# Ledger of designs, part 78: miniprotein binders against Mucin-6 (MUC6)

Target 1, 185 residues: Mucin-6 (MUC6), of Homo sapiens (Human) (q6w4x9r395to579)
Amino acid sequence: GHCSLEGGSFVTTFDARPYRFHGTCTYILLQSPQLPEDGALMAVYDKSGVSHSETSLVAVVYLSRQDKIVISQDEVVTNNGEAKWLPYKTRNITVFRQTSTHLQMATSFGLELVVQLRPIFQAYVTVGPQFRGQTRGLCGNFNGDTTDDFTTSMGIAEGTASLFVDSWRAGNCPAALERETDPCS

## First folded at step 16 (miniprotein)

Design pb49 (from gb6 with R86Q)
Fold by ESMFold2-Fast, scan of step 16:
Structure pb49 (fold): chain B 185 residues (1-185), chain A 112 residues (1-112)
Amino acid sequence: as target 1 above (185 residues)
Amino acid sequence: DIREEVKKLLEEARKLIEEAKKAGDEEAVWLLEIAVRLLEEALKTGDPERISYALLFLSMALITAAEKLGDPKAVELLEKAQELLQKALEENNPELIKEAIKLIKEAAELLG
């Protein structure tokens, strides 16, 4: 299965259902029992540098009990807050440059991430067949049926993307993205 | 020239994969298989940048194997190769890629 995050805030699920949103936060892309150590793949969205009403992908995060790997649009890769030179590896994950414009994160457990750095920051998620029907998050449930791709974190199938997306907000958004007050007032 | 040297490293990497399989070193097999794929992709294009990225990955895979075997000379050679490859990318200097290949080949022979 393939899931893509393209053109700022457009998402195509593992079952090929496209949608878009304008949220500004960290969102869970993928949770699965197939991910070791309570692993989850997350996406960080922030306001576009050109328009205050548009949002765009600014980082992708893989979080588990042992690792917090962040790949940002600034071409910086960190693990647990420390910058890493590429290629980099942990026990089951490796991050490296494939081309001057593309980074890849490969794993030993059937998850692969390709990040396009230029001309625009985009992400592509690939999962092996062991993930069929066992995924949750913005990338959908990978069961071959698009009608229930908007299943919320509470297990409810919604007819609209907005309630689905809001249900997958992570609790650890950066302070700047969580601000709800006018800093210049 | 560089393409022929990369082909030789591909053959050596494939031999090391078979040795790692016999030894039951699943981590080395996984990393070396990625390295072989990247080298094959880079070789099709002949692009020095892609070759450098593939060789940086191969060096990391070999360092992982060398550390498990307790071979500090192989690690030293591979770390020097990574420095040369990074400099090659920064300075757009393909001669540094050739020097890095020599060091990687020497390290692979120590490990094989």
Scores: ipSAE 0.683, ipTM 0.883, lowest interface PAE 1.4, mean pLDDT 82

Design pb50 (from gb6 with R86M E90R)
Fold by ESMFold2-Fast, scan of step 16:
Structure pb50 (fold): chain B 185 residues (1-185), chain A 112 residues (1-112)
Amino acid sequence: as target 1 above (185 residues)
Amino acid sequence: DIREEVKKLLEEARKLIEEAKKAGDEEAVWLLEIAVRLLEEALKTGDPERISYALLFLSMALITAAEKLGDPKAVELLEKAQELLMKALRENNPELIKEAIKLIKEAAELLG
């Protein structure tokens, strides 16, 4: 399954349902029991100066009990608050430069993330067939039925994106995320 | 000759896909299919960087299989291969790719 975050504010779910949203905090993109160590993929959005794109993707975060990998639009990769030289490896995850404009996070557990750095920051998520019907978050439930792709964190299927997106807010904004990864002294 | 060794690993990966399909291991099939695609693209371009990326994916797929089969020797070989491939990428050193291929081949033989 493929899910994309493109054009600053557009999302296409694993079941190929496109939508646009407005948000300036951290949102859960993907949660699944198939992700080890209670893993989750998250997307960080902030304000854009362009009126027809009020919000833009600024970072993608993979969070588990072991790792907090942040890939930001300024081409910095951190894990648990420490900057990493590419290629970077953990036991199950490798982050590397795929092309001059793209970074890739490859995993041993069926999740692949490609981040476009230029000309606009965008993200592409690929999951293996074991994730079918076992995902939740902004990328949808991956069950082959687009009518329930807007299933909220409370388990309610909505017809519109607004309540769906709000329900997947992770409770963090960009300032809070920065403090969590690099507290000032 | 790196290209000839990569061709041998490509054939081994295709064999492992068929075995994973028989075992119903959808995760292994998915990872190995990505590795095969990347290896085929790498052979077309001959680019050492693309070869290294393809071999990193193959190593990841094989580690997943090795962990499920409980083969710590295969895991050790593959982790060492990944370190060599990452160093090859940083230093643009194709000799390290040759060393990584030897380790991947040893691990694949253990996994059958």
Scores: ipSAE 0.007, ipTM 0.371, lowest interface PAE 9.6, mean pLDDT 76

Design pb51 (from gb6 with L89M E90Y)
Fold by ESMFold2-Fast, scan of step 16:
Structure pb51 (fold): chain B 185 residues (1-185), chain A 112 residues (1-112)
Amino acid sequence: as target 1 above (185 residues)
Amino acid sequence: DIREEVKKLLEEARKLIEEAKKAGDEEAVWLLEIAVRLLEEALKTGDPERISYALLFLSMALITAAEKLGDPKAVELLEKAQELLRKAMYENNPELIKEAIKLIKEAAELLG
């Protein structure tokens, strides 16, 4: 399955349902029991000055008990608040430059992320077949049925995107996720 | 020709994948398969910068193997290769890519 975040505010789910995303917060793209250490993929949206949309993707975050990997539109990659030179790896995740305009995060557990840095910051999520029917978040439930792709965090299938999107906000918006590790007090 | 030297490294990387598969080293297979893909893509473009990205990744994959085997000399050679590759991109100097390839080959020999 493929999920895409394109054109500043457009999302296509794993079941190929397109919708437009409007928001200026951090949102859960993908949660699954298939992700180790309570892993989750998240997207940060903010006001856009570079696309036709009012809001656009500005960072993608992979968060688990072990790692907080942030890939930002400024071409900076951090893990747990520390900037990393590419290529970079942890136990099961590697981040590297595929082209002058694209970064890739590859994992050993069936999740792949490609980030286009220029001319427009965009993200492409690929998951293996083990994720089928096992995903939740903005990328949908990957069950082969687009009718319930707007399933909220409370498990309610909505007919429109607005309540669906709002239900997947991270509890505390970008300020909490962008908190740098303070080496001092 | 850097392209010919990279083709030789690509064939060596494929051999290392087969050895890793026989050894049951799933991490090495995973990282080396990514390295092979990046090297193949870079060769299609002929772009020294893309070749350098692919070689940086191969070097990281081999450092992972060297650390597992406890070979600090191989790690040092590969870290030096990474320095040369980053310098090659900064200076647009393809001769530094050839120097990096020699260090990568030397490290692979220590690991083999």
Scores: ipSAE 0.721, ipTM 0.888, lowest interface PAE 1.1, mean pLDDT 84

Design pb52 (from gb6 with E49D)
Fold by ESMFold2-Fast, scan of step 16:
Structure pb52 (fold): chain B 185 residues (1-185), chain A 112 residues (1-112)
Amino acid sequence: as target 1 above (185 residues)
Amino acid sequence: DIREEVKKLLEEARKLIEEAKKAGDEEAVWLLEIAVRLLEEALKTGDPDRISYALLFLSMALITAAEKLGDPKAVELLEKAQELLRKALEENNPELIKEAIKLIKEAAELLG
């Protein structure tokens, strides 16, 4: 399966359902029992430099009991708070530069991440067939059915992206809103 | 030229993959297979920067093998190669890539 985070705030799930949101938080992209050491892939969104109402991807995080790998739009890669020269590796994960504009995080357990640094910070997640039907988060459940791609952290299928996205927030930040401004103002 | 030297190094990397498979070294196989892919991609473009990135990755894979074998000389050669490759990227100087390749070849000969 392929999941993409493109154009600042667009997401396409593993089952090819596209959606957009405007949030400024860390969100869980992918949780799965197939990830070792309670691993999870997360995305950090913040306000864009163009408009206060637009948000964009600013970092991708892989978190497990052993590692906290952060890949930032500023091209800084850290693990457990320490900056690393590329290429870098842990036991089952390696981060390296493929081109002047692209970084890769490759793993031995069926997860691959490609990060485009320029002209727009974007991320592409690839998972092996062992992940089918065993994923949760913003990238969807990878079960071949788009009707339940907006399954919240509580297991409820939503018809709209806003409640789905808000359920996958990680940390003390405001909820993503369906509208950029109050409709009654 | 650099392209021909990279092709020779690619052949050496493939030989090291086969030796790693025989030794049951799954990590070495995994890392060297990534290095081979990056080197093949770099050769298609001929871009010196892409060649430098691929060689930096190969150097890391070989350092991992050298550390397991307890070969400090191979580690030292590969660390010097990485310094030259990073300097090549900073200065846009392909002559430093040639020097790095010599060190990587010497280290590879020690390892296999």
Scores: ipSAE 0.755, ipTM 0.908, lowest interface PAE 0.9, mean pLDDT 84

Design pb53 (from gb6 with E49Q)
Fold by ESMFold2-Fast, scan of step 16:
Structure pb53 (fold): chain B 185 residues (1-185), chain A 112 residues (1-112)
Amino acid sequence: as target 1 above (185 residues)
Amino acid sequence: DIREEVKKLLEEARKLIEEAKKAGDEEAVWLLEIAVRLLEEALKTGDPQRISYALLFLSMALITAAEKLGDPKAVELLEKAQELLRKALEENNPELIKEAIKLIKEAAELLG
């Protein structure tokens, strides 16, 4: 399956359901029992400074018990907080430059990530057939049925993207507030 | 001719994959298969930058094998090749790619 994060804030799920959202947080893209060591792929969004998007992708993170690999729009790759020169490898993961504008993260467990750095930071996630029906997160459940692609972290299928996206926030994030307003506005 | 030299190196990489399979070195097979794919893509484009990126990856795969085999000479050659390839990318200088390929070939023969 293929999932894409394009144009700053557009997402297409593994079952090919397109949607757009506005948010400034870290979101879970993909969780699966097929990922070793409690692995998860995450996306970091912030206010847009590029194209026509209100918010934009600024980093992609792969997190497991062993690794925290961060690929940022600034073309810096870190693992566990340390900057790495490319190509770089761990036991089951390698990150390298494919072209002047594209990085790849390849794994031995059926997950591949391609990151476009320029002109707009974008990400493309590919998973093998072993992931079918075994994924959760912003990229959907990969079950061949688009009607339940907005399944929240609580297991509820939503008709719209907003509650779905909010349910997949990975951590504590400040509300997207207008400047000089109170925290509850 | 850089393309001809890369083609020869691609054939050497495929040979090393077969040797890694016989040795049961799954990590080396995985990394070398990625290197082969990148080299094949680079040859189709003929783009010196694509060639440099593919060779950097091949060098990393071979360093991994050299360290397991305890061959410091092969590691030194491959690290020098990586320096030349990074310099080739910075300066857009294809002559440095040719020099790097020579070092990678020498290292591959030692590992071979």
Scores: ipSAE 0.758, ipTM 0.904, lowest interface PAE 0.9, mean pLDDT 84

Design pb54 (from gb6 with E49T)
Fold by ESMFold2-Fast, scan of step 16:
Structure pb54 (fold): chain B 185 residues (1-185), chain A 112 residues (1-112)
Amino acid sequence: as target 1 above (185 residues)
Amino acid sequence: DIREEVKKLLEEARKLIEEAKKAGDEEAVWLLEIAVRLLEEALKTGDPTRISYALLFLSMALITAAEKLGDPKAVELLEKAQELLRKALEENNPELIKEAIKLIKEAAELLG
């Protein structure tokens, strides 16, 4: 399964459900029992353009008991607050340049991340088959059914993206609500 | 010819993968398989920049193996290769890539 974060604020889940959101916070992108040491992949969004409803991806974070790897749109990679020269590795994770505009984070536990740095900061998440039905977060539950892809952190399936996205906030930031049919409210 | 030298490193990396599999060294297999994929992708484009990135990754994989084996000479050669590759990227100098390949080959032979 693959999940994509494209065009600043467009997301496609592991079950291929597309949605768009306009939030400015750190969000849980992927949590799973398959991730070692309480690992989680997170996405940081900030304002883009003149409208408060417009947002863009500005960083991707992998957090576990041992590591806090941050890949920023500024092309800086840190682990536990320290800048790292690429290629870089930990026990089960490596971060490296694929091209002048693309970084990859590869893991030994079935998670891969490709980050496009330019012209637009975008991220692509790939997970192995062991993750099927065992994921939570903005990338959905990977169960083959798109109707419950907006399952909140409390286990409730929502019909719209706004409550779903808001439930996966991981940072200390104001609640962000998005209504695709009411962008000027 | 850089392409021919990189092809030789690919074959050497594949041999090291088989040795790592026989030794049960899962980390070495994982890192070397990534290196092989990056080198194959780089060769298809012929882009010196992509070749440099692939070789930097191969060097890191080999340093990891050299440290486990306690081979300081292999580590020194590979660290020098990484310095040459980073300089090649900053200065757009393909001659430094060729020098780095020679050092990586020497290190791979010590480890094989």
Scores: ipSAE 0.773, ipTM 0.916, lowest interface PAE 0.8, mean pLDDT 84

Design pb55 (from gb6 with M60L L69R)
Fold by ESMFold2-Fast, scan of step 16:
Structure pb55 (fold): chain B 185 residues (1-185), chain A 112 residues (1-112)
Amino acid sequence: as target 1 above (185 residues)
Amino acid sequence: DIREEVKKLLEEARKLIEEAKKAGDEEAVWLLEIAVRLLEEALKTGDPERISYALLFLSLALITAAEKRGDPKAVELLEKAQELLRKALEENNPELIKEAIKLIKEAAELLG
């Protein structure tokens, strides 16, 4: 399965459902029992340009009990807060440059990430067949059915992307819905 | 020429993959298979930057093998090769790629 984060704030799930959202937080892209040591892939979004209505991807994070790998749009790669020269490896993960504009994170457990650094920061997530029906997060549930791709962190299928996205916020960021419901500003 | 030297390293990497498979070294197989893919892609383009990135990754794979075998001389050669490759990228200097390839070959000979 393939999930893509493109054009600032467009997402296409593993089941090929496209959507767009507005948000300025860290969001869970992918959680699965197939990821070792409670691993999760996350995406960081922030404001783009001078417009408060536009947001864009600024970093991708892989977090587990052993590692916190951050790949950011400023082309810095860190693990557990320490900057790393590429190519870099841990036991089951390696991060390296394929071209002047593309980084790859390859794993031994069926997850692959390709990051385009320029001209626009974008990410492409690939998972092996063992992940089918066993994923959750912004990339969807990978069950071959797009009608339940907006399944929240509580297991509820939503009709709107904003409720779905808000449920996958990591940490204590402000909810995207709080900004959208202000009629006086 | 650089392309011919890279082809020879590709063949050597494939031999090392077979040795790693026989030894049950899953990590070495994984890393060397990535290196082979990157080298094949680089050869299709002939781009010195692509070749440098592929050789940097091959060096990482070989350093990992050398550390497991307890071969500090191979590690030292490969670390020097990585320094030359980074300098080649910074200076856009293909001659440094040739120097790095010589060091990688020496290390590969020590490893098998």
Scores: ipSAE 0.769, ipTM 0.915, lowest interface PAE 0.8, mean pLDDT 84

Design pb56 (from gb6 with M60Q)
Fold by ESMFold2-Fast, scan of step 16:
Structure pb56 (fold): chain B 185 residues (1-185), chain A 112 residues (1-112)
Amino acid sequence: as target 1 above (185 residues)
Amino acid sequence: DIREEVKKLLEEARKLIEEAKKAGDEEAVWLLEIAVRLLEEALKTGDPERISYALLFLSQALITAAEKLGDPKAVELLEKAQELLRKALEENNPELIKEAIKLIKEAAELLG
């Protein structure tokens, strides 16, 4: 399965359902029991420059009990708030540059992320067959049926994208990434 | 020239994958398989920039293996190779890629 975040605000789900959204928050892109240590892939959207009515992808985050890997539009990669030189690895995840404009995050558990940095920040998510029917979030449920791709965090299938997208907000926005500070002692 | 040296290094990486499989080192197999894929992609274009990124990743995979084996000489060679590759990218200088390949080959021989 393939899910894409393109053109600043366009999403195509694992079941190939396209939609567009506008928002200035961190959103859950992918949750699955197949992700170790309560892992989740998240997408951060913010205002696109001078236009306050338009939003674009500005960062992708992989969060688990061990790691908070942030890949940002500014071409900075951090884990748990610390900037990392590429290539970088943890036990199950590696982040590296394929070209001057493309980063890849590969995992040992069947998730792969490709990030285009320039000219437009975009992300491409690939998951192995073990994820089929076991995903939730903005990328849909990967069950081969596009009619339920807008299933909210409460398990309700919506006919339109707006309630679906809003249900997948990940806490208080838009400063979620900025609030990552060194823990007090 | 560089393409032929990268092809030889690709074959060495494949041998190291087989050795890692025999040793049951799943992490080494995973990282080296990524390195092989990146090297194959780089060779299709022959782009020195893409070759440099692929070699940076191969070096990191080999550093991981060298640290597990407790081989500080291999780590030193590979860290020097990464320094040369970063300079090659900054200066657009393919001669530094050739120097890095020599160091990577030397480290691979120590590890295999």
Scores: ipSAE 0.718, ipTM 0.892, lowest interface PAE 1.1, mean pLDDT 84

Design pb57 (from gb6 with L56I L69R)
Fold by ESMFold2-Fast, scan of step 16:
Structure pb57 (fold): chain B 185 residues (1-185), chain A 112 residues (1-112)
Amino acid sequence: as target 1 above (185 residues)
Amino acid sequence: DIREEVKKLLEEARKLIEEAKKAGDEEAVWLLEIAVRLLEEALKTGDPERISYALIFLSMALITAAEKRGDPKAVELLEKAQELLRKALEENNPELIKEAIKLIKEAAELLG
């Protein structure tokens, strides 16, 4: 399965459902029993500097009991608050440059992340088949059915993105600044 | 020239993967398999930048193995290779990639 975070605030789930939102918060992209040590992949959104009315992806975070790996749009990679030079590795995770404009985080547990640094900060999440039907978060539930891709943290399937997105806020922060209707195509 | 040398390193990396599997060194298998994939992708493009990044990753995988084995000479060769590869990226100089490959090959022979 593939999930993408593109064009500032455009998301496509593992089941290929597209949506957009506005928000300035950390959001849970992916939680799964397949991730070790209560692992979760998260996305940080903040106000866009180019358009004062838009928000955009500014960092991606992998958090577990062992690691807090942050990859930011400023090309800084930290783990547990300490800056790391690339290529970097832990027991199960490595972060490295794939190209001059792309970083990759590869894991031993079936999660891969590609981050485009320039011209626009974007992220692409790939998960192995063991994750099928076992994911939750902004990237959806990966069960082959797009009608329940907006399943909230409370287990409720919504028809629109706004309640779905708000339910996946991580930590203490306000609700999304502006709701967007699901883009029908 | 560079493509042929990278192909030889791919063969060495695959050999080291099989040796790591026999030794039960899961970390080495994982890192070397990533290195092989990056090198294969770089060869398809023929892009010196992609080749340099793939070789930098291979060097890290080999440094990890060298440190476990207590081989400081292999570590020194691989760190020098990484320095040459970063310089190749900065100067757009493919001759530095060739020099780095020679150092990586020497280190791989020490570890094989």
Scores: ipSAE 0.719, ipTM 0.889, lowest interface PAE 1.0, mean pLDDT 84

Design pb58 (from gb6 with L56M)
Fold by ESMFold2-Fast, scan of step 16:
Structure pb58 (fold): chain B 185 residues (1-185), chain A 112 residues (1-112)
Amino acid sequence: as target 1 above (185 residues)
Amino acid sequence: DIREEVKKLLEEARKLIEEAKKAGDEEAVWLLEIAVRLLEEALKTGDPERISYALMFLSMALITAAEKLGDPKAVELLEKAQELLRKALEENNPELIKEAIKLIKEAAELLG
């Protein structure tokens, strides 16, 4: 299965259902019992330029009990907050430069991520056949049926992308208005 | 010249994969199979940057094997190869790629 995050805000699920959204949060792309140590793949979106209506992918995160690997649009790779020289490896995961404009994260458990750094930051997720029918998140459920690809985190199949996407938010989105409480700021 | 040397390293990497399979070293098989794929892709383009990236990955795979075998000389050769490859990318200098390949070959011979 292939899932893509392209053009700043377009997603194509593992069952090939395309959709678009706008958001400034971290979203769960992929959760599965096939991922070891409670692993999850996540995508961070933020505003592109000054327009509030335009958002883009700014980082991809793989999080497990052992690792927090962040690949960001500025070409920095960190694990557990520490910057790493490429190629880099852990027990089951390796991150390396495939071309001058592409990084790859390969795993021993059937998950592969390719990140395009230039001209626009984009991500491509590949999963092996063992993931069929066992995925959840923005990339869909990989069951061969597109009618339930918008299954929310509560298990409800929605007809629209907006409710689906919002259900897969991870953590709290930054609240800029709450940061400044000083009347002089 | 470089393409022919890379083809020889590719053949050697495939031999090391078979040795790793016999030893039951699943990690080495996994890393070396990635290295082989990257080297094959780089050879199709002939792009020295892609060749350098593929060789850096092969070096990391071999360092992993050398550390398990307790061979500090092989580790030192491969770390020097990685430095030469980074310098080759910075200077756009294919002679440094050739020098790195020689070090990688020496290390591979020590490992099998």
Scores: ipSAE 0.741, ipTM 0.899, lowest interface PAE 1.0, mean pLDDT 84

Design pb59 (from gb6 with I34V)
Fold by ESMFold2-Fast, scan of step 16:
Structure pb59 (fold): chain B 185 residues (1-185), chain A 112 residues (1-112)
Amino acid sequence: as target 1 above (185 residues)
Amino acid sequence: DIREEVKKLLEEARKLIEEAKKAGDEEAVWLLEVAVRLLEEALKTGDPERISYALLFLSMALITAAEKLGDPKAVELLEKAQELLRKALEENNPELIKEAIKLIKEAAELLG
């Protein structure tokens, strides 16, 4: 299965369902029992251009009990907060340059990530067949049925992307904090 | 010719994959398979930068094998090859790529 994050805010799920969203948070792209040590792939989005409605991918994060690998649009790769020179490896994960504009994260457990650094920061996720029907997050459930690809973190299938995307927030959102008020009861 | 020397390293890497399979070394098989894919992709383009990146990865895979085998000479050669490849990328200097290939071949002979 292939999932793509392109053009700043366009996503195509593992079951080939395309959608677009706008957000300025960290979002879960992929969670699965097939990922070792409670692994998860996440995407960080921030505002893009002068239009308030535009957002773009600014970093991709792989987080497990052992590793926190961050690949950012400024071309810095860190693991557990420490900058790494490429190629870099852990026991089951390697990060390296594929081209002058592309980084790749390859794993021994059937997950592969390609990150385009320039001219636009974009990400491409590939998973092996063992992940079929066992994924959750923005990349969908990989079950061959697009009608339930917008399954929220609460297990509810939505017809539109907005509630689906919001349910997969993984971190604090500065925009949400700024909008937070003490409403009248 | 850099491309011909890279083709020879590609064949050497494939040979090492078969040896790793016979030894049941799944980690070495995985790393070398990634290296072979990168070398094949680089050769299709002929781009010296892509060749340098693929060789940096192959060097890392071979360092991993050399450390397991306790071969400090092979590690030394491969680390020097990585320094030359990084400098080649900074300076756009193909002579440094040729020097790196020579060191990688020498290390592969020690490991094979």
Scores: ipSAE 0.642, ipTM 0.868, lowest interface PAE 1.6, mean pLDDT 83

Design pb61 (from gb6 with W30Y)
Fold by ESMFold2-Fast, scan of step 16:
Structure pb61 (fold): chain B 185 residues (1-185), chain A 112 residues (1-112)
Amino acid sequence: as target 1 above (185 residues)
Amino acid sequence: DIREEVKKLLEEARKLIEEAKKAGDEEAVYLLEIAVRLLEEALKTGDPERISYALLFLSMALITAAEKLGDPKAVELLEKAQELLRKALEENNPELIKEAIKLIKEAAELLG
């Protein structure tokens, strides 16, 4: 399955459901029992310079009991707070420059991440078939049904993205106030 | 020259993949397969920067194999090669690539 984070604030889930959200926090993209050492993939969003209401991806984080790998839009890769030169390797994870504009994080456990650095910071997540029906987070549940892709951290299927996104905030990051689409009145 | 030496290292990497498969070393297979892909790309482009990057990754894969075999001399040679390759990238100096290739070849000989 493929999940993408594109155009600053657009997400397409593993079941190919596209949505857009507004938020300035760290969000859980992917949690799964298939990830070793309590691993999770997370995305950091901040305000865009273009509009005060627009947000954009600024970093992707892989967190486990052993590692905190951060890939930022500034083309800096850190692990556990220390900057690393590429290619960078741990036992099961390698981060390397795939092309002049793309970094790849390859793993031995069926997760692949490609990060586009230029012209716009974007991320592409690929998971193997063992992850089918075993994922949760902003990338959806990978069960072949798009109608429940907005399943919150509490297991509730939402019809809109706002409550879904807020449920996947990491840590004690301040919640963005729920913003209703302005009524056309 | 450099391209012919890289071609020889690519062939050696493929042999190491087969040996790692026989040994059941899934980590080494994974790393070497990525190195092979990058070396193939580097040969297709002929770009010294891409060649340096591919060799850097090959040296990382070989360090993993050297550590498992308990060969500290091979590890030392490969760490020196990595230093030269990073310097080649920052200085745009292809002569440093040639020196790194010599060290990688010495290390590969120790490993197989």
Scores: ipSAE 0.000, ipTM 0.191, lowest interface PAE 14.7, mean pLDDT 75

